# Designs tried in a protein design chat: VH-VL binders against Crossover junction endodeoxyribonuclease Hjc (hjc). Part 28

Target 1, 126 residues: Crossover junction endodeoxyribonuclease Hjc (hjc), of Archaeoglobus fulgidus (o28314)
Amino acid sequence: KGTRFERDLLVELWKAGFAAIRVAGSGVSPFPCPDIVAGNGRTYLAIEVKMRKELPLYLSADEVEQLVTFARGFGAEAYVALKLPRKKWRFFPVQMLERTEKNFKIDESVYPLGLEIAEVAGKFFQ
Key: E = the ipSAE of ESMFold2; O = the ipSAE of OpenDDE; V2 = 0.75 times the mean of E and O plus 0.25 times the DockQ between their complexes.

## First folded at step 17 (VH-VL)

Design t5 (from s4 with heavy chain Y102F, light chain V32A; framework fv_felzartamab; at its last look DockQ between E and O 0.69; V2 from the best seeds 0.70)
Fold by OpenDDE, look of step 17:
Structure t5 (fold): chain C 126 residues (1-126), chain A 123 residues (1-123), chain B 107 residues (1-107)
Amino acid sequence: as target 1 above (126 residues)
Amino acid sequence: QVQLVESGGGLVQPGGSLRLSCAASGFTFSSYWMNWVRQAPGKGLEWVSEISSDSSYIYYADSVKGRFTISRDNSKNTLYLQMNSLRAEDTAVYYCAREPGFDYDTEGYFDYWGQGTLVTVSS
Amino acid sequence: DIELTQPPSVSVAPGQTARISCSGDKLGEYYAYWYQQKPGQAPVLVIYRDSERPSGIPERFSGSNSGNTATLTISGTQAEDEADYYCQSYDESLSAVFGGGTKLTVL
């Protein structure tokens, strides 16, 4: 199921001008590993892919930390990509995530602040 | 090839009831979400209702909530629309339309439509 | 409720490019879909997910989305393209919503 959504996001990323790949075994790697890595020669993304039926989305501090660690090392921007039913993919810089007591979340107040893929690509106003 | 055939339309008085059917063939009916979309004479398209593959998700337009009931029989490859308390404004051609989907996720589009069946609500 | 606004009519000469707009407050969050409907016929999907074209739909049909406006573009418009065109999307209740439709006339 997750693979299906990741593949969908890949298509969207390529359509938006990114070269993107899925990272195999992202959940079992001994090293920080995002689900998708993408770049367009200017912007580079490390993406954690999430899909939910509804909000809120909760993320563990650990997975966010790993994402940030990878992004920092790779020279990429760390993003959470969220797919809700019938909606376009929305991208959330990790800095935009709200902190919970021990984790992070994207709720109804944060979701509207998410970015469209064109914004991530820097093409929204071009 | 994919085929959707609506039936059950006709003339009915206000307050009356009618049951529409949509017979599906040429594809695995149980794997798709199904929708009803109507079109009043000379007017545009209006979404009416949708039902998921296993009927676990059902949605209605506000204009028909409480009056219409969507259902399906996957063993018969048939979609239904029970219409009660019909009103003049319900007069329309009713289309059944296929929507690709999986679980709670759908593609969001209607890729195949039936020819439609006319429902006329008039005194 | 979300409302999708289309021009009621668009006219184009054969071989020219037709553009039909669809504006709505939620089109930045939701995909846009386009349907062609000819008189006495059921609608036919011509564009989905803003810009994807179903198999069998001519390449002259294309879609784009900028902000809250989706656009159906028909390049090299042919007489057979004369039809009503409807955009479709979704609202927050996950209900499908159609635009008012655009009558495309090929002069």
Scores: ipSAE 0.820, ipTM 0.930, lowest interface PAE 0.6, mean pLDDT 94
Fold by ESMFold2, look of step 17:
Structure t5 (fold): chain C 126 residues (1-126), chain A 123 residues (1-123), chain B 107 residues (1-107)
Amino acid sequence: as target 1 above (126 residues)
Amino acid sequence: QVQLVESGGGLVQPGGSLRLSCAASGFTFSSYWMNWVRQAPGKGLEWVSEISSDSSYIYYADSVKGRFTISRDNSKNTLYLQMNSLRAEDTAVYYCAREPGFDYDTEGYFDYWGQGTLVTVSS
Amino acid sequence: DIELTQPPSVSVAPGQTARISCSGDKLGEYYAYWYQQKPGQAPVLVIYRDSERPSGIPERFSGSNSGNTATLTISGTQAEDEADYYCQSYDESLSAVFGGGTKLTVL
């Protein structure tokens, strides 16, 4: 999953006022686990972290369902965080994902709609 | 502690060739992307080329594409720029610059620069 | 090509605040980076990731990036800050792009 990118996102989340942890393990869990959980006392996030050289990003319906299942049980909002080369991290609520026939994607039509970290944190209004 | 030392600059006629070298020390060379950036006399900075840590990704400015070749030898901690078909417009100080990155992506900034080597293309 | 536009020069009195702009299409989707260059010397990174300051760079240097414009701010400007300043970012083709540079004069 690219642990370096996960650690980079943790730093950005902490700078934006979230407490955040990487959900680390041996990579085998019988239960759905996001890559990162974060919270700032009012907003709580369950984040699936994705890195791609280029668009589109595809996600299976199973991946999305597992993220949503964890988020509901944890009391968090389900997000996909996507890093493209040289660009800032962008955040996509799972409701923003475009459906394919059986799965989901983020393509050139969806990517510009993604949120910046300040928008997720509520800081861009200052 | 980080040190980048360029060499190989000099005077050359139009159409000629030069090979620039950049000797790196004080860091794990094979973990960084490397760049050439040039500055014509009295002008601003112009990015020339970059090469990823394992040479899998190589990019050139349009102005030098097809004439310049960037390469690196990680066993010798050395970056190279082979410059062919030189033109008067290539006259500049050429800087070697380090860029933190991993795989196909970078942090996007040049955190250490050499002192540069002057290339003069003149009849 | 993709341009990053900077004013050619900025003048400030010692102790005053200098602001150097850098404008480009979609610049806010990328990070902006700033370099200081004194005559006869190589550039030195002073701001990265829009607003972060490397170790050894004085606290009077700060940065921002919003919309199409990044700004380098030097508060309490000192004579030693007199230099050329370049912004740098990336375009959609992943090529590095430098602004044209701004000469900061401290009078």
Scores: ipSAE 0.590, ipTM 0.844, lowest interface PAE 1.6, mean pLDDT 90
ESMFold2 (binder alone), look of step 17: mean pLDDT 92; pTM 0.945

Design t6 (from s4 with heavy chain N35S; framework fv_felzartamab; at its last look DockQ between E and O 0.60; V2 from the best seeds 0.00; counts 0 for: pae E 2.8 > 2)
Fold by ESMFold2, look of step 17:
Structure t6 (fold): chain C 126 residues (1-126), chain A 123 residues (1-123), chain B 107 residues (1-107)
Amino acid sequence: as target 1 above (126 residues)
Amino acid sequence: QVQLVESGGGLVQPGGSLRLSCAASGFTFSSYWMSWVRQAPGKGLEWVSEISSDSSYIYYADSVKGRFTISRDNSKNTLYLQMNSLRAEDTAVYYCAREPGYDYDTEGYFDYWGQGTLVTVSS
Amino acid sequence: DIELTQPPSVSVAPGQTARISCSGDKLGEYYVYWYQQKPGQAPVLVIYRDSERPSGIPERFSGSNSGNTATLTISGTQAEDEADYYCQSYDESLSAVFGGGTKLTVL
């Protein structure tokens, strides 16, 4: 599951003032796990990492539920980080995801609302 | 250590053809996307074409679509540009450039460049 | 399509700070890359991903990108920094696009 993209995102998170680590084997874990956990001493993020050639991104209800379950137990806020070709990473709190009948998505109406990494970092620095 | 050496440039009449070659060494050629970038005399840089590591993705600038064909031979560590129906505006130094990045999402920037080969299209 | 606009020239005294702009619609949503080209030579990458320096590029080179404008900054400019500088990003078709170039003169 996209480990090289996860490593690139780690570098960006560290530069933005977070300590961040990859969760090894998160895609096959028997427990709810995000791809990345990050924190800046004030708040913590649980991040599901996605990369796509184009929109929309679909996420299953189970994926979102697992991310939220981990985030609540850890004391973190749940985010989806999305990489499109040749664009910067954008960050979507799970509350920003558009609901479908059974699942969730990020489409052209949602994508522009996504946060830049500096916004996520500044949101937690008072 | 990384080296890119272009060849095949020269003088050609409008409507003519040339094939450029770029010999790569000092890295695993088959793992990298490659591009051609050109520069008309006294002008700026213009991206021309790119090709993925296994040739499954190929893209062209609008100005050369249908006339130029990018290709590669990974067994020879060589990138090619076949240029047909050449026009005066194709006169430029042609650079071979390496693109780092992931196989499906190269970042589209050029970390190593060759010395260039001059193509002159003139009557 | 995004068009990257650079000033044709910038002049600075040795030891001063040079700033070269690169403007384009929503440019801050894309990474910007910077290349240095000296006369008769191939371009050399000096900044990637807005602000990162490749190995061997002096610390005096830095970059930023927000909104519609990216900036290459050279602090403590040296005579050897005299060159043409190109910014690069992408158009809406995701093809690479270069700015028109800026001639930096170190007076």
Scores: ipSAE 0.377, ipTM 0.794, lowest interface PAE 2.8, mean pLDDT 89
Fold by OpenDDE, look of step 17:
Structure t6 (fold): chain C 126 residues (1-126), chain A 123 residues (1-123), chain B 107 residues (1-107)
Amino acid sequence: as target 1 above (126 residues)
Amino acid sequence: QVQLVESGGGLVQPGGSLRLSCAASGFTFSSYWMSWVRQAPGKGLEWVSEISSDSSYIYYADSVKGRFTISRDNSKNTLYLQMNSLRAEDTAVYYCAREPGYDYDTEGYFDYWGQGTLVTVSS
Amino acid sequence: DIELTQPPSVSVAPGQTARISCSGDKLGEYYVYWYQQKPGQAPVLVIYRDSERPSGIPERFSGSNSGNTATLTISGTQAEDEADYYCQSYDESLSAVFGGGTKLTVL
């Protein structure tokens, strides 16, 4: 199921001008590993892929830390890509995530601040 | 090729009932969500109801909720719309439309439409 | 709930570019779909996922969606493109919503 969503996101990324790949075994790797890595020659993304039926989305501090660690090492920007039903993929820089007591979240107040894929690609100026 | 053929439309008095059918062919009916969309004479399109491939998800527009019932028989490749307590404002051409997807994370666009069946509610 | 607003009519000369807008609050969060409907006929999907064309739809049809506005663009408009065009998306309740439709006249 998760694979289907990741594949969908890959298509969207490629359409947006990114070269993107899924990282196999991201949950099993002993090293920090995002779900998707993408780049367009200018911008490089390390993406954690999330799908929810509704908000809020909660992320563990650990998975965010791993994402940031990888992104820093790789030279990429760390993003959470969130797919809600009937909505387009929305991208959240990890810096945009709200902190909870022990973790992070994307709620109704944060969701509107997320970026469209074109914005991430630098192709859209509001 | 994909084909959708609506039937069951006609003239009915307010408060009456009517059952529409949509016969599907040319594709694996049981793999697709289906919707009813209506169009009042000279007006725009209005989504009415949708049903998932296995009928586990059913949704209605507020304007028809409680009065209309969508269902399907995958063994017969047929979509149904039971319309009760019909009102004058229900007068429209009713289209059945194929809606690709097997869950709510698939985009519910309507890639194929029938030619529609006219429902006229009038005293 | 999202309300999709389209201009009631758009006119274009043959060979020129027609642009039909579809505006709605937060429309950029949703995918937009476009349908063509000719008199006495059922709607036909011409654009899905903002900018993708179904098989059989001419390349002169294109779409975009960002911010609060989606646009259907028909380059090199032909007489046969005269029709009503409807945009479609979804509201917060996950119900399909259509715009009011735009009558495209090819002069």
Scores: ipSAE 0.738, ipTM 0.909, lowest interface PAE 0.6, mean pLDDT 94
ESMFold2 (binder alone), look of step 17: mean pLDDT 93; pTM 0.947

## First folded at step 18 (VH-VL; framework fv_felzartamab)

Design u1 (from s4 with light chain S95H; at its last look DockQ between E and O 0.78; V2 from the best seeds 0.73)
Fold by OpenDDE, look of step 18:
Structure u1 (fold): chain C 126 residues (1-126), chain A 123 residues (1-123), chain B 107 residues (1-107)
Amino acid sequence: as target 1 above (126 residues)
Amino acid sequence: QVQLVESGGGLVQPGGSLRLSCAASGFTFSSYWMNWVRQAPGKGLEWVSEISSDSSYIYYADSVKGRFTISRDNSKNTLYLQMNSLRAEDTAVYYCAREPGYDYDTEGYFDYWGQGTLVTVSS
Amino acid sequence: DIELTQPPSVSVAPGQTARISCSGDKLGEYYVYWYQQKPGQAPVLVIYRDSERPSGIPERFSGSNSGNTATLTISGTQAEDEADYYCQSYDESLHAVFGGGTKLTVL
């Protein structure tokens, strides 16, 4: 199921001008590893892929830290890509995530601040 | 080949009831979300109701909520629309439309439509 | 609920480019789909996910979605393209929503 959504996101990224690949075994590796890595020659993304029926989305501090660690080492921007039913993929820089006591979240107040893929690609005003 | 055939339309008085059916063939019916979309004479398209593959998700337009009931029988490859308390404004051609879906999400579009069945509500 | 607004009618000469707009609040959060309907026929999907063409749809049909406005573009419009066109999307209640439709006349 997760694979289906990741493949969908890959298609969207490629359509937006990114070269993108899925990272096999994400979550199993002893090293920080995002679900998807993408780049367009100027912008590079490390993406954690999330799918939910509804908000809020909760992320552990650990998974966010790992994402940031990878992104920093790779030279990429760390993003959470969120797919909600019937909506486009929405991208959230990790800096945009709301901090909870021990975790992070994307709720109804944060969701509207998320970016479209064209914004991430810098093509929103074409 | 994908085929959707609506039936059950006809003339009914206000306050009456009618049950529409949509017979599906040429595809795995149980793998798709199904929708009813209607079109009043000379008017535009209006979404009426949808039902997920396993009937776990059902939605209605506000204009029909409480009066219409969508259901499906996957063993018979048939979609239904029970219409109660019919009103003059319910007069329309009712289309059955297929919507590709997976899990709790869908592709969002209606890729195949039936020919429609006419429902006329008049005294 | 979201409301999708289309121009009631658009006219173009053969060979010219037709553009049909579809605007709505928060439309940028959703994909837009387009349907062509000819008299006495069921609607036919011509664009999905803003800009994708189903198999069998001519390349002269294209779509875009920017901000709160989606546009169906028909380049090199032909007489056979004369029809009603409807945009479709979803609202926050997960209800499918259609635009009012646009009558495209090929002069």
Scores: ipSAE 0.821, ipTM 0.928, lowest interface PAE 0.5, mean pLDDT 94
Fold by ESMFold2, look of step 18:
Structure u1 (fold): chain C 126 residues (1-126), chain A 123 residues (1-123), chain B 107 residues (1-107)
Amino acid sequence: as target 1 above (126 residues)
Amino acid sequence: QVQLVESGGGLVQPGGSLRLSCAASGFTFSSYWMNWVRQAPGKGLEWVSEISSDSSYIYYADSVKGRFTISRDNSKNTLYLQMNSLRAEDTAVYYCAREPGYDYDTEGYFDYWGQGTLVTVSS
Amino acid sequence: DIELTQPPSVSVAPGQTARISCSGDKLGEYYVYWYQQKPGQAPVLVIYRDSERPSGIPERFSGSNSGNTATLTISGTQAEDEADYYCQSYDESLHAVFGGGTKLTVL
């Protein structure tokens, strides 16, 4: 179940120094709503959580727009977190997504550019 | 209490066949992925095969692909390994191991192991 | 695909810190798991998801994984820790893969 993956990511975010919460019932909200909100006092994230068997991951323009709208209003950075089988979570700022004719994607050319949790947490500056 | 008990090992000639069983108890068998891992005498661990909780996903090590078939019967809480065209190199203790899992992914670790059953392939 | 390389043996004096490495290409993209095996016994999980301890595993066991290398660390090593240790992860074909094993000797 996808909720299990969201809880798994939540644990990883806490281990990386974020306080993070899962947005219960986000799919039924009348307002833009991410899957997870996180912050560590310096960086604030609005995260859309995705799990796939394989690449590519497609995202609708609508869901990307909703994530960006929430992030701007909240003062957070908009990210897609992607879980592939047996791999750790990778994080993609929405600017990294590749545009299709109508929507967005993460494919084999984009996936290696994704950030690890430590990079998102800012550890490489310490 | 989680228990995994392998059986069906024994002495077999090259080219022969054996079917291993792993009887599971103390947990909801149908909710877990299952694995076979083998260990040749005096050697390290070698993963053999994996099957998802509903048998929709099945993987084999290259060394056994086409010769071994993993299966499960969730109504009997039993994991199986059909081994055909056996070779001397297949001589090992065969363990069954439980893996917590999801739809098409898992947590990736083997949290409970049986005590193993010995398969000896020689003339 | 990916091959996990471990040193064949590590020796440590009692009370000292033992470190067992496990190397593989892009290993930091995957979780690493560690198993302890004593003679004649089945393996026992001692570290999962790089650094987590199952219930019943002493806190002197710890783990890390970054880049191409994972490490199992045993602080304050005791005679009972003498065993073979295996790392385990996955390759790009989603096959489980074990390292070759490391014999830890406490002397």
Scores: ipSAE 0.603, ipTM 0.854, lowest interface PAE 1.5, mean pLDDT 90
ESMFold2 (binder alone), look of step 18: mean pLDDT 92; pTM 0.941

Design u2 (from s4 with light chain S51N; at its last look DockQ between E and O 0.80; V2 from the best seeds 0.72)
Fold by OpenDDE, look of step 18:
Structure u2 (fold): chain C 126 residues (1-126), chain A 123 residues (1-123), chain B 107 residues (1-107)
Amino acid sequence: as target 1 above (126 residues)
Amino acid sequence: QVQLVESGGGLVQPGGSLRLSCAASGFTFSSYWMNWVRQAPGKGLEWVSEISSDSSYIYYADSVKGRFTISRDNSKNTLYLQMNSLRAEDTAVYYCAREPGYDYDTEGYFDYWGQGTLVTVSS
Amino acid sequence: DIELTQPPSVSVAPGQTARISCSGDKLGEYYVYWYQQKPGQAPVLVIYRDNERPSGIPERFSGSNSGNTATLTISGTQAEDEADYYCQSYDESLSAVFGGGTKLTVL
């Protein structure tokens, strides 16, 4: 089921001009490992994929740290991609996440600040 | 071939009740979300209600909430719309529409529609 | 509830490009879908997920969604394209919402 959403995100990334792959065994590897890695020759993304019925989304400090560690080593930007029902994928740089006492979150105040895929690709103009 | 066939429409007085049915065939009915969409004569499309594959998610337009009830019988490949306390403004062709879905999310579009059934509410 | 606004009518000459807009608050958060409806017929899906065409829909149909406005574009408009067109999306209550519809006339 989670695979379906990741596959959907892959399609969206490719449509947006990214080469993207799912990382097999994410969450099982002893090394920091995002769910998806993508690049378009200019921008490179390390993406943690999240699906929720509703906000807020909570992320552990550990998973965010791992994502950042990978992104830093790889030369990518660290993003959380969030899929809510009936909405487009929304991308959140980890810097945008709200810190809680122990973790991070995306709530109703943060969600509107998220980026569309075209914005992430640098192709969006408002 | 996907088919959706609405039935149960007719003339009813204000305050009356009517039950619409939509018979589905040509696909795995239980794997899809289903919707009712209506269209008043000479007017635009108005979403009425939707129900998830297993009926765990149900939504209504504000204009019909509390009066209409959507349901489905997957064993009979049939979608229903129980309409109570009908009003003149409920007069419309009522379409049954299929929506691809998975889990608690959907593709969002209606890819197949029935021919519609006319409901006329008049004294 | 979100409201989707379409122009009531659009007219084009054969071979010209028709553009039908659909505007709504926070529309950028959602995909937009387009339906074609001819007299006495049920609607037909012509665009989904902003810019994707179902099988059987001519390539002259395309879509875009930027900011709070989605646009259905019909290049090289033909006489058979004369119809009503409806945009559709969702609101924060997860309810489907249709635009008011646009009558496309091919002159």
Scores: ipSAE 0.842, ipTM 0.933, lowest interface PAE 0.5, mean pLDDT 95
Fold by ESMFold2, look of step 18:
Structure u2 (fold): chain C 126 residues (1-126), chain A 123 residues (1-123), chain B 107 residues (1-107)
Amino acid sequence: as target 1 above (126 residues)
Amino acid sequence: QVQLVESGGGLVQPGGSLRLSCAASGFTFSSYWMNWVRQAPGKGLEWVSEISSDSSYIYYADSVKGRFTISRDNSKNTLYLQMNSLRAEDTAVYYCAREPGYDYDTEGYFDYWGQGTLVTVSS
Amino acid sequence: DIELTQPPSVSVAPGQTARISCSGDKLGEYYVYWYQQKPGQAPVLVIYRDNERPSGIPERFSGSNSGNTATLTISGTQAEDEADYYCQSYDESLSAVFGGGTKLTVL
């Protein structure tokens, strides 16, 4: 079910100049796995994909740590990609996440700070 | 082969009521979100209301909230708009429009439109 | 709610490029859709998701959306392209919103 949104995001990443793949069986792997890995020869992404009806989005500390662990080993930047109804995908470097008592979130104060896909694709220009 | 046919328009006095219908054929009606969009004579398009495939999500333009009720009967492939407390500014051609959708989100576009039914609210 | 502003009219010579703008606060955060409407007819979708063409729409139709402005571009404009054009998007309340429309004249 969530694969429809992941396939939608793959199309957007390819249109933005990335090569991108879905990581099959990410929840079954004994190792940290993102949902999507992407790269365009200069920028490399490890992406956790989230869809919500509304804010806030909560992420567990373990989930974020696993994403960061994979990204560091792969040589990629760790991102959360969030889809809200009727809006384009927004991309949040894990450093942008707001802390809760035990975990992390993207709420109404953080959401406007998220990057559009073109910004992620062109991050190292200029 | 996709067809959307609106009916139920007519002349009504302010404060009156009308019920519009949109008969759908040539596609699996129960798999699509449906919309009403209106166009006042000589004016632009105005979105009115939207209903999800199973009626779980329903949205209205502010201008019609509390007066209009969208509904659907998937067994009859029919979309409805109950219009109460009609005002002169509700005078328009009313279109039904099909929208591809998934769960609580959609593709966001209206890919097929009916030819419309005219509602005139005049004293 | 977001307001989508379009110029009331645009005129171009046949074979030239027509550009129709659609402006709204934070419009680049949403997808923009474009509809063509000829007199007495229902609207027809010509661009979806900012820049995608439905099957049957000529390559001369293209679109863009960034910042607060989306643009419908018709390259090599033909007489049959004469019509009203509406942009459509969504606001924060998840309501659909149409622009006021632009009359394209090909002369």
Scores: ipSAE 0.555, ipTM 0.839, lowest interface PAE 1.7, mean pLDDT 90
ESMFold2 (binder alone), look of step 18: mean pLDDT 92; pTM 0.943

